# VH-VL binders against Coenzyme F420H(2) oxidase (fprA), part 9

Target 1, 148 residues: Coenzyme F420H(2) oxidase (fprA), of Methanobrevibacter arboriphilus (b1a7s3r263to410)
Amino acid sequence: VTIVYDTMHYSTQKMAHEIAEGIMAEGYDVEMFFLHEDERSEIVKSILDSKAIAIGAPTINDEPYPSIGDLMYYLKGLRFERTGIKRKAVTFGSMGGKGGTPASLGKDLGEYGFDVVDTCEVYYVPDEEENKACFKLGQKLVEEAKKI

## First folded at step 17 (VH-VL)

Design x1 (from w5 with heavy chain L103M)
Fold by ESMFold2, last read:
Structure x1 (fold): chain C 148 residues (1-148), chain A 120 residues (1-120), chain B 106 residues (1-106)
Amino acid sequence: as target 1 above (148 residues)
Amino acid sequence: QVQLVQSGSELKKPGASVKVSCKASGYDFTYYAMNWVRQAPGQGLEWMGWINTNTGNPTYAQGFTGRFVFSLDTSVSTAYLQISSLKAEDTAVYYCARSRYTMGRWFDYWGQGTLVTVSS
Amino acid sequence: DIQLTQSPSFLSASVGDRVTITCRASQGISTYLAWYQQKPGKAPKLLIYGASTLQSGVPSRFSGSGSGTEFTLTISSLQPEDFATYYCQQLKSYYTFGGGTKVEIK
């Protein structure tokens, strides 16, 4: 499973790490990518080799952070719907206002050929209950990916 | 609030078996892996391996494949270390310690240790 | 397995001294290193994780530094309760411990 995230204040990073914990609790490996530090080609290669992905970004003025937009555009061009495999996906993120980035990313991923099984959005930083929800989201992603 | 309570000390003869328990409380048991650490008298710490408390799958360090078995009873939030065919060199304090599942995660809480003494 | 070499193995110091313990890894481990304190008859206690982050409740006189293959634990002003054995642990692969450094009163 491949986790890709972007963040300004590490709240989304905390969510990504909890999702990774849930995935590994199910006995599966995780590759984690932080868009500011990792190459897009490496991220896309990992996604192509995965049956499941988690994509997260914070909301900035009701728009996804620019780095995640570049990745989403690239994924659009790969036409995953033609691969014959419906990879599973979840989206996540933190917000400080209106929010909506996980839902928007989920809609886009669905159009790109992914089966988006859930989303998760938190206000500012995740609390203990929200951390557990992220953990369970990782477990759910693995459970759905096993069906393929 | 987080607590790991181990079973009491054991005195055994060579060839016997022992089962050390580690009961967890104050957290969701399957959210953390359980590690086992050995310390022979007067010696340093030696990581023996860990068990995935969610799947029950163990990972053993080199030198601990064979006579050492990790197991669980999740209904009572308890991890177990079983040592078969005990040898004198198995005399040590055995600790349980929790960690998260991902790489690089430290052991933040430890059990009090269980002394296993093997003598003729 | 990744080997950790602690230096020194034994250290005699006085209250108020600055104490430095080093841990060297046989290969790069990024910042995946923790430091533990152990007193006789007690379980180890986590002091520092991620090479440099203090665990909650640990006095600020403890500090950690380093990355890659060389790491340092420093006690800026040794206190009576700090006489113990200190272990480093790498957390990249198979979680090996260093050999320990016993800090005793001079």
Scores: ipSAE 0.587, ipTM 0.832, lowest interface PAE 1.5, mean pLDDT 86
Fold by OpenDDE, last read:
Structure x1 (fold): chain C 148 residues (1-148), chain A 120 residues (1-120), chain B 106 residues (1-106)
Amino acid sequence: as target 1 above (148 residues)
Amino acid sequence: QVQLVQSGSELKKPGASVKVSCKASGYDFTYYAMNWVRQAPGQGLEWMGWINTNTGNPTYAQGFTGRFVFSLDTSVSTAYLQISSLKAEDTAVYYCARSRYTMGRWFDYWGQGTLVTVSS
Amino acid sequence: DIQLTQSPSFLSASVGDRVTITCRASQGISTYLAWYQQKPGKAPKLLIYGASTLQSGVPSRFSGSGSGTEFTLTISSLQPEDFATYYCQQLKSYYTFGGGTKVEIK
């Protein structure tokens, strides 16, 4: 399972880690990538080798955080619908006002050939309940991936 | 309040078996993994391994395979450490400690420890 | 396996002293390091995680620093309740502990 995220104030990062916890709780391995630190080629390679992915970014100015754009563009060009498998995906993100990034990313991933199974969005810093929701999101992703 | 409460001290003969319990409360049991740590008298801390409280899958550190068995009873939020064919060198305090599932996470809560004494 | 070497193994100090304990890793572990305090007959207590983050409820006189292969735990002004054994723990590849540092009364 591959997790890719960007973050502005560490909220989306916290979500990513909680999703990873859920995945690990199910006994599956996770590769986590932070867009500001990791090469796109490595991220894409991991995604190609994964049956399931989680992609997250914060919302800024009512739009997905711009840095996620180049990755999404990269994924678009790879034509995942032609890879022979329908990978499972979840999207997540934090917001300081109007949200929508998870839904936006999910829509795109769906168009790229992924089966978007669920999403998680939090307002500012996730509370305990929201963290648990992200944890469960990770678990759900694994459960869905097992069906492949 | 998060608590890990372990079973009481044990005195065993060589060759016997012992089962130490660690009961968790104050949090969702499966939200955290459970680790076991051994400390021989006057010695340092030794990580024995951990058990996935969700799947029940145990991972044993080197040197703690064979006679050591981690198990669960999730219905009562309890983790168990069983040691078979006890030896004198097994004399130690055994701790349970919770951590998250991913690496890089620390042990934030510990049981009070269980002294297991193996003597003829 | 990643080995941690603590130094010194024993340290004698007085109340009010600045105490420094070192932990060296056999290979780079970034900031995946925690510090624990253990008093006789008691379970270890978490002091620092992520090499430098103070656990909630721990006095501010405790601090951690370092990255890579060398780490330091510092007690700015030793208090009577600080006489104990301290352990570092690597969190990079499963878990291993240092040999411990016993802080004794001088």
Scores: ipSAE 0.889, ipTM 0.944, lowest interface PAE 0.4, mean pLDDT 96
Fold by OpenDDE, fold request of step 23:
Structure x1 (fold): chain C 148 residues (1-148), chain A 120 residues (1-120), chain B 106 residues (1-106)
Amino acid sequence: as target 1 above (148 residues)
Amino acid sequence: QVQLVQSGSELKKPGASVKVSCKASGYDFTYYAMNWVRQAPGQGLEWMGWINTNTGNPTYAQGFTGRFVFSLDTSVSTAYLQISSLKAEDTAVYYCARSRYTMGRWFDYWGQGTLVTVSS
Amino acid sequence: DIQLTQSPSFLSASVGDRVTITCRASQGISTYLAWYQQKPGKAPKLLIYGASTLQSGVPSRFSGSGSGTEFTLTISSLQPEDFATYYCQQLKSYYTFGGGTKVEIK
């Protein structure tokens, strides 16, 4: 399972880590990438080798954080619908306003050939309940991936 | 409040078996993994391995394979350590300690420890 | 495997003293290091995680620093209740503990 995220104030990062916890709780390994620090080529390779992915970014100016757009644009060109498998995906992100990044990312991933199974969005810093929701999101991703 | 309560001290003969329990309370049991740590008398801490409290899958550190078995009873939020074919060198205090599932996570809560003494 | 070496193994100090304990890793572990305090007959207690983050409820006289292969635990002013054994723990690849540092009363 591949997790890719970017973050502005560490909220989306916290979500990513909690999703990873859920995935690992199910006994699956996680490759987690911080878009700001990791190379796109390695991220893409991991995604191609994964049956399930989680992509997250914060919302800024009512749009997904720009850096995630770079990745999404690249993924669009890979034509995942032609890879022979329908990968599972979840999206996540934090927001300080209207939000919408998880939904936006989910829509795009769907168009790219992924089966977007769920999403989670948090206002500012996730609380304990929201963290657990992210944990459960990771678990759900694994459960869906098992069907592939 | 978070608590890990372990079973009482054990005195065993070589070749016998012992089963130590660690009962968790005050949190969601499967939200954290459970680790086991050994400390021989007058010695340091030694990580024995951990068990996935959600799947029940154990991972043993080097040196703790074979005679050591981690198990669960999730219905009572309890983790167990069983040691078979006990040896004198197994004499130690055994701790359970919770951590998250991912690496880079610390042991924030510990059981009070269980002394296992193996002597003829 | 990653080994941790603590120094010193033993140190004698007085109340009010500044105490420094070092932990060295056999390879880089970034900030994946925790510090614990253990008193006789008691379980270890978490003091510091992430090399420098103070655990909730731990007195501010405790502090941690370092990254990579060298880490330090500092007690700015030793209190009577601080006489204990301290352990570092690497969190990078599974878990390994240092050999411990016993802080004794002078």
Scores: ipSAE 0.886, ipTM 0.943, lowest interface PAE 0.4, mean pLDDT 96
Fold by OpenDDE, look of step 18:
Structure x1 (fold): chain C 148 residues (1-148), chain A 120 residues (1-120), chain B 106 residues (1-106)
Amino acid sequence: as target 1 above (148 residues)
Amino acid sequence: QVQLVQSGSELKKPGASVKVSCKASGYDFTYYAMNWVRQAPGQGLEWMGWINTNTGNPTYAQGFTGRFVFSLDTSVSTAYLQISSLKAEDTAVYYCARSRYTMGRWFDYWGQGTLVTVSS
Amino acid sequence: DIQLTQSPSFLSASVGDRVTITCRASQGISTYLAWYQQKPGKAPKLLIYGASTLQSGVPSRFSGSGSGTEFTLTISSLQPEDFATYYCQQLKSYYTFGGGTKVEIK
């Protein structure tokens, strides 16, 4: 399972880690990438080798955080629908006002050939309940991936 | 409040078996993994392994395979350590400690420890 | 397996002293290191995680630093309640502990 995220104030990062915890709780390994630090080629390679992915970014100016754009554009060009595998996906992100990034990312991933199973969005810093929701999102992703 | 409460001290003969319990409370049991740590008298801490509280899958550190068995009773949020064919060298305090599932995570809460004494 | 070596094994100090304990890893572990305090007859207590992050409720006189293979725990001004044994733990590959450092009263 591959998790890719960016963050502005570490909220989306916290979400990513909780998703990872959920995945690990199910006994599966996780590769986590932070867009601010990791190479896109490595991220894409990991995604290609994964049956399930989680992609997250905060919302800024009513749009997904810009850094996620180049990755999504990269994924679009790879034509995952031609790989013969319909990978499972979840999207997540934090917001300081109007959200929508998880839904936007989900829509795009769907068009790219992914099966988007669920999303998670939080307002500012996730509380304990929201952290658990992200944990459950990770578990759900694995459960769906097992069907492939 | 998070608590890990372990069973009481044990005195056993060589060759016998012992089962130590660690009951968790104040949090969702399956939200955290459970680790076991051994400390012989006057010695340092030794990580024995951990058990996935969600799947029940145990992982044993080197040197703690065979006679050592981790198990769960999730219905009562309890983890168990069973040691069979006890030896004098097994005399130690055994701790349970919770951690998260991902690597890089620490042991934030510990049980009070259980002394197991093996003596003829 | 990753091995941790603590130094010194024993340290004598007085109240008010600045105390430094070192932990060396056999290979790079980035900042995957935690520090624990243990008093006689008690379970270990988490002090520092991520090499330098202070656990909630731990006095600010405790601090951790380091990355890679060398790490340090520092007590800026030793208090009477700080006489104990301290352990480092690597968190990169499973969870091995250092041999411990006993801080004794001089």
Scores: ipSAE 0.877, ipTM 0.940, lowest interface PAE 0.5, mean pLDDT 96
Fold by ESMFold2, fold request of step 23:
Structure x1 (fold): chain C 148 residues (1-148), chain A 120 residues (1-120), chain B 106 residues (1-106)
Amino acid sequence: as target 1 above (148 residues)
Amino acid sequence: QVQLVQSGSELKKPGASVKVSCKASGYDFTYYAMNWVRQAPGQGLEWMGWINTNTGNPTYAQGFTGRFVFSLDTSVSTAYLQISSLKAEDTAVYYCARSRYTMGRWFDYWGQGTLVTVSS
Amino acid sequence: DIQLTQSPSFLSASVGDRVTITCRASQGISTYLAWYQQKPGKAPKLLIYGASTLQSGVPSRFSGSGSGTEFTLTISSLQPEDFATYYCQQLKSYYTFGGGTKVEIK
């Protein structure tokens, strides 16, 4: 499973790590990528090799963080519907205002050929219950991916 | 408050078996893996392996794939270390310690240790 | 598996001294390294995780640095309660410990 995220105040990073914990608790490996530090070509290669992905970004006035937008445009061009496998996906993120980035990313991924099984968005920093929800989101992603 | 409470010291003869318990409290047991660490008298720390408390699947370090068995009872939030066919060289303090599941996650809480002494 | 070599294996120092302990990995481990303090008869205590992040409740005189294969633990001004054995641990694969560094009173 591949987790890709970008973050401004580390809240989305905390969510990404908790999702990874849930995946690992089910006994499956995770590759994690932070968009500012990792190369896009390696991220796309990992996504192509995976049956399940999690994509996260913060919401800033309902606008995507630029680096996640670049990735999403690249994924659109790859025509995942033609790979013969409908990969599972979740989206996640933190917001400081209006929010909505996880839902928008989920809609786009659905159009690109992914089966988006859930989304998760938190206000600023995830609390204890929201961390548990992220853990369970990771578990759910694995359970859905097993159906492939 | 997070606590790991281990069973008391054991004195055993060579060839016997021992089962060390580690009871967890103050957190959701299956959200953390359980690690076992050995320390022989006057020696350093030696990681023995871990058990996935959600699936029950153990991972053993090299050298611990035989006589050492990790197990769980999740209904009482307890992990177990069983050592069979005890040898004098098994004399050590055995610690349990929790970690998250992902790579790079440290051991933030430790049990108090259980001294197992194997002597004729 | 990944071997950790700590240097020195023991050192003698006075209260107020600055001490530095090094840990070398046999292969790259990114920042997946923790430092522990152990006093006689006690379980190890986490000091530093992620190579450089101070655990909550640990005095600020402790600091860690490094990445890849070379790591250091520094105590800026040694206190009486700091006389203990210190261990590094890699957390990339099969969570091995370094051999330990015993810090003794001079």
Scores: ipSAE 0.518, ipTM 0.808, lowest interface PAE 1.9, mean pLDDT 87

Design x1 (from w5 with heavy chain L103M)
Fold by OpenDDE, fold request of step 23:
Structure x1 (fold): chain C 148 residues (1-148), chain A 120 residues (1-120), chain B 106 residues (1-106)
Amino acid sequence: as target 1 above (148 residues)
Amino acid sequence: QVQLVQSGSELKKPGASVKVSCKASGYDFTYYAMNWVRQAPGQGLEWMGWINTNTGNPTYAQGFTGRFVFSLDTSVSTAYLQISSLKAEDTAVYYCARSRYTMGRWFDYWGQGTLVTVSS
Amino acid sequence: DIQLTQSPSFLSASVGDRVTITCRASQGISTYLAWYQQKPGKAPKLLIYGASTLQSGVPSRFSGSGSGTEFTLTISSLQPEDFATYYCQQLKSYYTFGGGTKVEIK
């Protein structure tokens, strides 16, 4: 399972880590990538090798954080619908206002050939319950991935 | 509050078996993995391995395979360490300690430890 | 396997002293390091995680620093309750502990 995220104030990062915890709790391995630090080629390679992915970014100016756009554009060109498998995906993100990034990312991933199974969005810093929700999101992702 | 309460001290003969329990409370048991740590008398801490509290899958550190068995009873939020064919060198305090599932996560809560003494 | 070497193994100090304990990793572990305090007959207690983050409830006189292969635990002003054994732990690849540093009364 591949997790890719960016973050502004570490909230989305926290979410990513909780999702990873959920995935690990199910006994599956996780590769986590931070867009600010990791190379796109490595990220894409991991995604191609994964049956399931989690992509997250915060919302800024009522849009997904710009850096995630770079990745999404990359993924669009890879034509995942032609890979022979329908990968599972979840999206996540934090917001300081209207939000909408998880839904936006999910829509795009769906168009790229992914089966978007769920999303998670939090307002500012995730609380304990929201962290658990992210944890469960990771678990759900694995459960769905097992169906492939 | 988070608590890990372990079973009492054990005195065993060589060749015998012992089963140490670690009961968790104050948190969701499956939200954290459980680790086991050994400390021989006057010695340092030694990580023995961990058990996935959600799947029940154990992972043993090198040197702790064979005679050491991690198990769970999730219905009572309890982790167990069983040591078979006990040897004198197994004399130690055994700790359970919780951590998250991913690497890079620390042991934030520990049991009080269980002394296992193996003596003829 | 990643080995951690603590120095010194034993340290004699007085109340009020500044105490520094070093932990060296056999290979780079970024900031995947934790520090624990253990008193006789008691379980270890988490002090620092992520090399420099103070665990909630731990006095501010404790601090951690370092990254890569060199790490330090510092007690700015040693208190009577601080006489104990301290362990570093790497969190990068499974878990291993340093040999410990016993801080004794001078």
Scores: ipSAE 0.888, ipTM 0.943, lowest interface PAE 0.4, mean pLDDT 96
Fold by ESMFold2, last read:
Structure x1 (fold): chain C 148 residues (1-148), chain A 120 residues (1-120), chain B 106 residues (1-106)
Amino acid sequence: as target 1 above (148 residues)
Amino acid sequence: QVQLVQSGSELKKPGASVKVSCKASGYDFTYYAMNWVRQAPGQGLEWMGWINTNTGNPTYAQGFTGRFVFSLDTSVSTAYLQISSLKAEDTAVYYCARSRYTMGRWFDYWGQGTLVTVSS
Amino acid sequence: DIQLTQSPSFLSASVGDRVTITCRASQGISTYLAWYQQKPGKAPKLLIYGASTLQSGVPSRFSGSGSGTEFTLTISSLQPEDFATYYCQQLKSYYTFGGGTKVEIK
């Protein structure tokens, strides 16, 4: 399973790590990528080798964080619907206002050929209950990916 | 509060078996893996392995793949270490310690330790 | 297996001294290293994780550094409660411990 995220105040990073814990708790490996530090080609290769992905980004001023948009545009061009596998996906993120980035990313991934199973969005920084929700999201992603 | 409470000291004869318990409280048991660590008298720490508390799958370190069995009972948030065919060399303090599941995650809470003494 | 070589194995020091303990890994472990303190008859206590991050409640006189194969624990001004045995642990694979460094009072 491949997790890709970007973050502004470390909130999305905390969510990504907790999702990874849920995946590992189910006995499956995870590769994590932070968009500012990792090469796009490595990220795309990991996604192609995975049956499941998690993509996360924060919302800035009620707009999606721009760096994740570059990745999404690249994924659109690869036409995943033509790969013969319907990969599972979840989206996640933090917000400081209206939000909606996870839902928007999920809609886009669906158009690109992914089966988006769920989304998770928190206000500012995840609390204890929201951390548990992220853990369970990771478990759910694995559960759905096993159906492939 | 996070606590790991282990069963009391054991005095056993060679050839016997022992089962050490580690009861967790103050957190969701399956959110953390459980590790076992041995410390023989006057010696350093030795990682024995861990058990995935969500799946029940154990992983044993080299040298611990024979007489040592990890198990758990999630209904009472308890992990167990069973040692069969006890030898004098098994005399040690045995610790449980929790960690998250991902690579590089430290042991933030430890049990108080259980002294197992194997003597004729 | 990844082996950790901890040095020194023993040191004698006075209150107020600056103490440095090193840990060398037989292969690269990134920053997947933790430091623990153990007092006689007690369980180990986490001091530092991720090679350099202090666990909550640990005094700021403790610090850690290093990446790859070479790591250091430093106590900037030794206090009476710091006389203990210190262990490094790699957390990349099979979670081995270093041999320990016993810090004794002069």
Scores: ipSAE 0.547, ipTM 0.818, lowest interface PAE 1.7, mean pLDDT 86
Fold by ESMFold2, look of step 21:
Structure x1 (fold): chain C 148 residues (1-148), chain A 120 residues (1-120), chain B 106 residues (1-106)
Amino acid sequence: as target 1 above (148 residues)
Amino acid sequence: QVQLVQSGSELKKPGASVKVSCKASGYDFTYYAMNWVRQAPGQGLEWMGWINTNTGNPTYAQGFTGRFVFSLDTSVSTAYLQISSLKAEDTAVYYCARSRYTMGRWFDYWGQGTLVTVSS
Amino acid sequence: DIQLTQSPSFLSASVGDRVTITCRASQGISTYLAWYQQKPGKAPKLLIYGASTLQSGVPSRFSGSGSGTEFTLTISSLQPEDFATYYCQQLKSYYTFGGGTKVEIK
């Protein structure tokens, strides 16, 4: 499973790590990428090799963080509906205001050929229950990916 | 409060079996993996392996793949270490310690240790 | 497995001294290293994780540094309760421990 994220104050990174914990708790490996530090070609290669992905970004001024837009544009161009595999996906993020980034990313991924199975959004920093929700999101992603 | 409470000390003869328990409280048991660590008298710490508390799948360090068995009873949040065909060299304190599942896991909480003495 | 070499294996120090313990890994482990304190007859206690992050409830006189293959634990002003054995642990693969450093009263 491939997790790609961008972050503002470590909140989205914390969510990504809890999702990874849930995946590992199911006995499966995770490859994690931080969008600003990792090379796009390696991220895309990992996604192509995976049955499941998790994509996360914070909301800045009620808009998605710009670097995720570049990745989403690239994924649109790959036409995943034509790869013969309908990969599972989840989206996640933190917000400081209105929110809605996970839902928007999920809609776009659905149009690009992914089966988006759930989303998770938190206000500022995840609390204990929200960390557990992220953990369970990772477990659910694995559970859905096994159906492929 | 997070606690790991282990069963009491054991005095055993060579060839016997022992089962050490580690009861967890104060946290969600399957949220963390459980590790086992051995310390022979006067010696350092030796990681024996871990068990995935969600799946029940154990991983054993080299040298611990035979007579040592990790198991669980999740209904009572308890991990077990069973040692069969006990030898004098098995005399040690055995610790349980929890960690997260992903790479870079540290052991933030430890049981108090269980002394197993194997003597004829 | 990744081997850890701690040095010194033993040191004698006085209250108030600055103490430095080193841990060398046989392979690069990034910052995946923890430090533990163990007193006689007690379980180890986590001091430092991620090479440099202080565990909550641990006094600020303890600090850690390093990455890759070289790591240090420093006690800035040794206190009576700090006389113990200290272990490093690598957390990249198969979680091996260093051989320990016993800190005793001079």
Scores: ipSAE 0.554, ipTM 0.824, lowest interface PAE 1.7, mean pLDDT 86

